# Ledger of designs, part 1: VH-VL binders against p57418

All scores and structures are predictions.

Target 1, 205 residues: p57418
Amino acid sequence: TVQKFNFFDLNKQLNIFLKKEYPLNEDSIKIIIHTPLKKNIYCRKPDFSILSNTHNLGLINILLTCSKQHYYLTVEVQSEGEYIVANRKIPRGTRIKESDLKILIGRLDVLPNNTYRKKKDVVNRISLREFFPLQPITSFMTRPFWLVKVNQQVTVIINGNNFKMSSKAKSLSNGAQNQNIRVKTNSGKIINGIINENGEVIVSP
Below, numbering starts at 1 at the first letter of every chain, in headers, positions and changes, except where a header shows other numbers; antibody chains are not in Kabat numbers.
ipSAE, averaged over its two directions, is called F for ESMFold2-Fast, E for ESMFold2 and O for OpenDDE. V2 adds 0.75 times the mean of E and O to 0.25 times the DockQ between the complexes of E and O.
Where letters were taken out, [cut] stands.

## First folded at step 1 (VH-VL; framework fv_maftivimab)

Design f1
Fold by ESMFold2-Fast, scan of step 1:
Structure f1 (fold): chain C 205 residues (1-205), chain A 121 residues (1-121), chain B 106 residues (1-106)
Amino acid sequence: as target 1 above (205 residues)
Amino acid sequence: EVQLVESGGGLVQPGGSLRLSCAASGFTFSDYAMNWVRQAPGKGLEWVSTISGSGDSTYYADSVKGRFTISRDNSKNTLYLQMNSLRAEDTAVYYCAKDYYDSSGYWFDYWGQGTMVTVSS
Amino acid sequence: DIQMTQSPSSLSASVGDRVTITCRASQSISNYLNWYQQKPGKAPKLLIYAASSLQSGVPSRFSGSGSGTDFTLTISSLQPEDFATYYCQQSYSTITFGQGTRLEIK
């Protein structure tokens, strides 16, 4: 059997692979290999693949391919960082404000999946359930706040090189900030635009 | 910032021995494999040996296997090459080279200035 | 062991010229190919790694391409400081270098 020579510890190569695969600060990541590795494996070109459809923290399965040989590894990906919790009791149906949120520092891998890590991603969303103080907030527990409702009269702003024109139109759907939306003018024209922070529809010529 | 400084080269009779040293600074020495590469006068580059960061694994070119020994002292940030049973064809400039790797491959990102070894009667 | 064949062994060019150097592996090495530049009396310097990635601090006129067995190093507009010997290196299985290409003034 021809073996490829590996000049490095496989553990270190696995660490480099995983730190590259996760869009997190590399200093916050700790990797624990639960499957025992043979100390005398020779492999010049190790290839790693995460077998799961998602790159979640915690226990994951990795395929190590070494030439024509395959090794299945169970690895624990631990990470520490900032995450968002409720600063107070938040009733269901509340438009979340910055003062409703608190940043904590701790183990990210033990938190519920999709726990928010930045306040900006939570502010102005609607709570889908009641939150209690210090409870981590996940994307499954919130929905976008509609700046524009279906059938709402909205201001349409058309920006040109040397002009700015505004008119009124009726929205054909619900829409959140930065979302594309269709509106119908009084003349019956349907135009597409993007919702700004004020609930206005911006149309670029 | 990264520096590799070779020493220990000189003139040796055929069959003699010589030990080369490479003093490293500017990086975490124990995290990287280290290499020796040589170049005979007027010739190309030839890889000689590699040692893993931990020192647990060593590899050699067939031309030096059994005669040369690569080692390292991570507490002193120093790489060594012990050369025994030297032959005229071992005459070359010996370079110390730092390995680097990531998921994309392996390469030598920094090299020392080299030290000349001459094997002659 | 994997053999690396580099061509040409030498070539003459003028400042401003586009220069290409080729390297061929005796078996597939994926993208585990690196390029080094060596000036007379000096140590080699890394130019390109992983077949096509430019090393930090290396001028953008240098580029690499290829995968498997056939690789090229290109200098888009030759400068006076580029006259040197260029080496390819495979790091897929052990380590071997090409024999070098000496780039000299026309």
Scores: ipSAE 0.000, ipTM 0.439, lowest interface PAE 14.0, mean pLDDT 83

## First folded at step 4 (VH-VL; framework fv_maftivimab)

Design n7
Fold by ESMFold2-Fast, scan of step 4:
Structure n7 (fold): chain C 205 residues (1-205), chain A 119 residues (1-119), chain B 106 residues (1-106)
Amino acid sequence: as target 1 above (205 residues)
Amino acid sequence: EVQLVESGGGLVQPGGSLRLSCAASGFTFSTYAMNWVRQAPGKGLEWVSTISGSGEYTYYADSVKGRFTISRDNSKNTLYLQMNSLRAEDTAVYYCARDFWEGYSLDYWGQGTMVTVSS
Amino acid sequence: DIQMTQSPSSLSASVGDRVTITCRASQTISSYLNWYQQKPGKAPKLLIYAASNLQSGVPSRFSGSGSGTDFTLTISSLQPEDFATYYCQQTYSDPTFGQGTRLEIK
């Protein structure tokens, strides 16, 4: 049926929408609407869209669409949770180790866009910038470290029942730890596997 | 060593389109985010758009969202800005700039290309 | 948008003078602030990044300081080539520039 839309109803619907758009942050989200809607707006299903190309925290612009009517809302999305900072000075071109990183707890909405939230997403990446202690690390500042490069000869480990077999193959692409990769054997067979921490390709039975 | 060369500017009527290019050389293009920054005659600097090294993340100033599209071709070491629905307010020198330390820290700039939107 | 306000909008100085230019953010930006120099008809040049780090090739007479909302660019002893317009830029969110400070010969 027809749903009456007001400030409190809008906040509830925006909260649901934004938690769905940010499902993996697992943080508390507080929404402050800076643009009030007019009374007596009725909509069965309001459609929300974030007008930026990235889903950033802080002040954002949201488009509300209801029956071809468009409303532009300025909303402040506050969030608190864990994020990753440099534990020491990290020179450019460094393969980042776990000991180079520190977890802090604080307001996520006041951090730079794309700040990492988990150490596992940063460890073994290469720094593209010099980092300073307590500096938040963002995805713009790192690149993958290739454990396997295209055309490289790699060790393939095939896990059988109670058996482990090893052979050599040529990689068909670059790959980082835990990534799926295709390799070509000397006989021309293509095998799919996952890269382990030693740059070996693990094939399941 | 590092060079950025813009092209594609010119005179266009309101509502028209232009595509700017920036040819990069002297560095590994795919590992650097790239930016477009503009400057209206006699005015200050205004950031327009940013693209990450891989091209997977793009950012736009509110004034150009929905009208401009930033893109890159890492195989050709070239950055692009597709400008649609141009307005008189878009008249400016457009600079291509490389991102250095933090996102948006612009250590090398091209010489700029003039875009004039006038009837 | 985070608004950046520079002070002064213009100043006159003599060679050898110590010059300070300030930049204020409308909200806290930690140390995510850059300084640029622009000469007439030229593209800007990065001087300082992350509030206080001197860019390679930039003379040591330039220095930056500050954090949070208040930032300063200092030129310890002005040289003739330093007469230009200076811009601050926040990099904490979508980047915004100050309106610029024109440094003129006295």
Scores: ipSAE 0.000, ipTM 0.425, lowest interface PAE 16.7, mean pLDDT 82

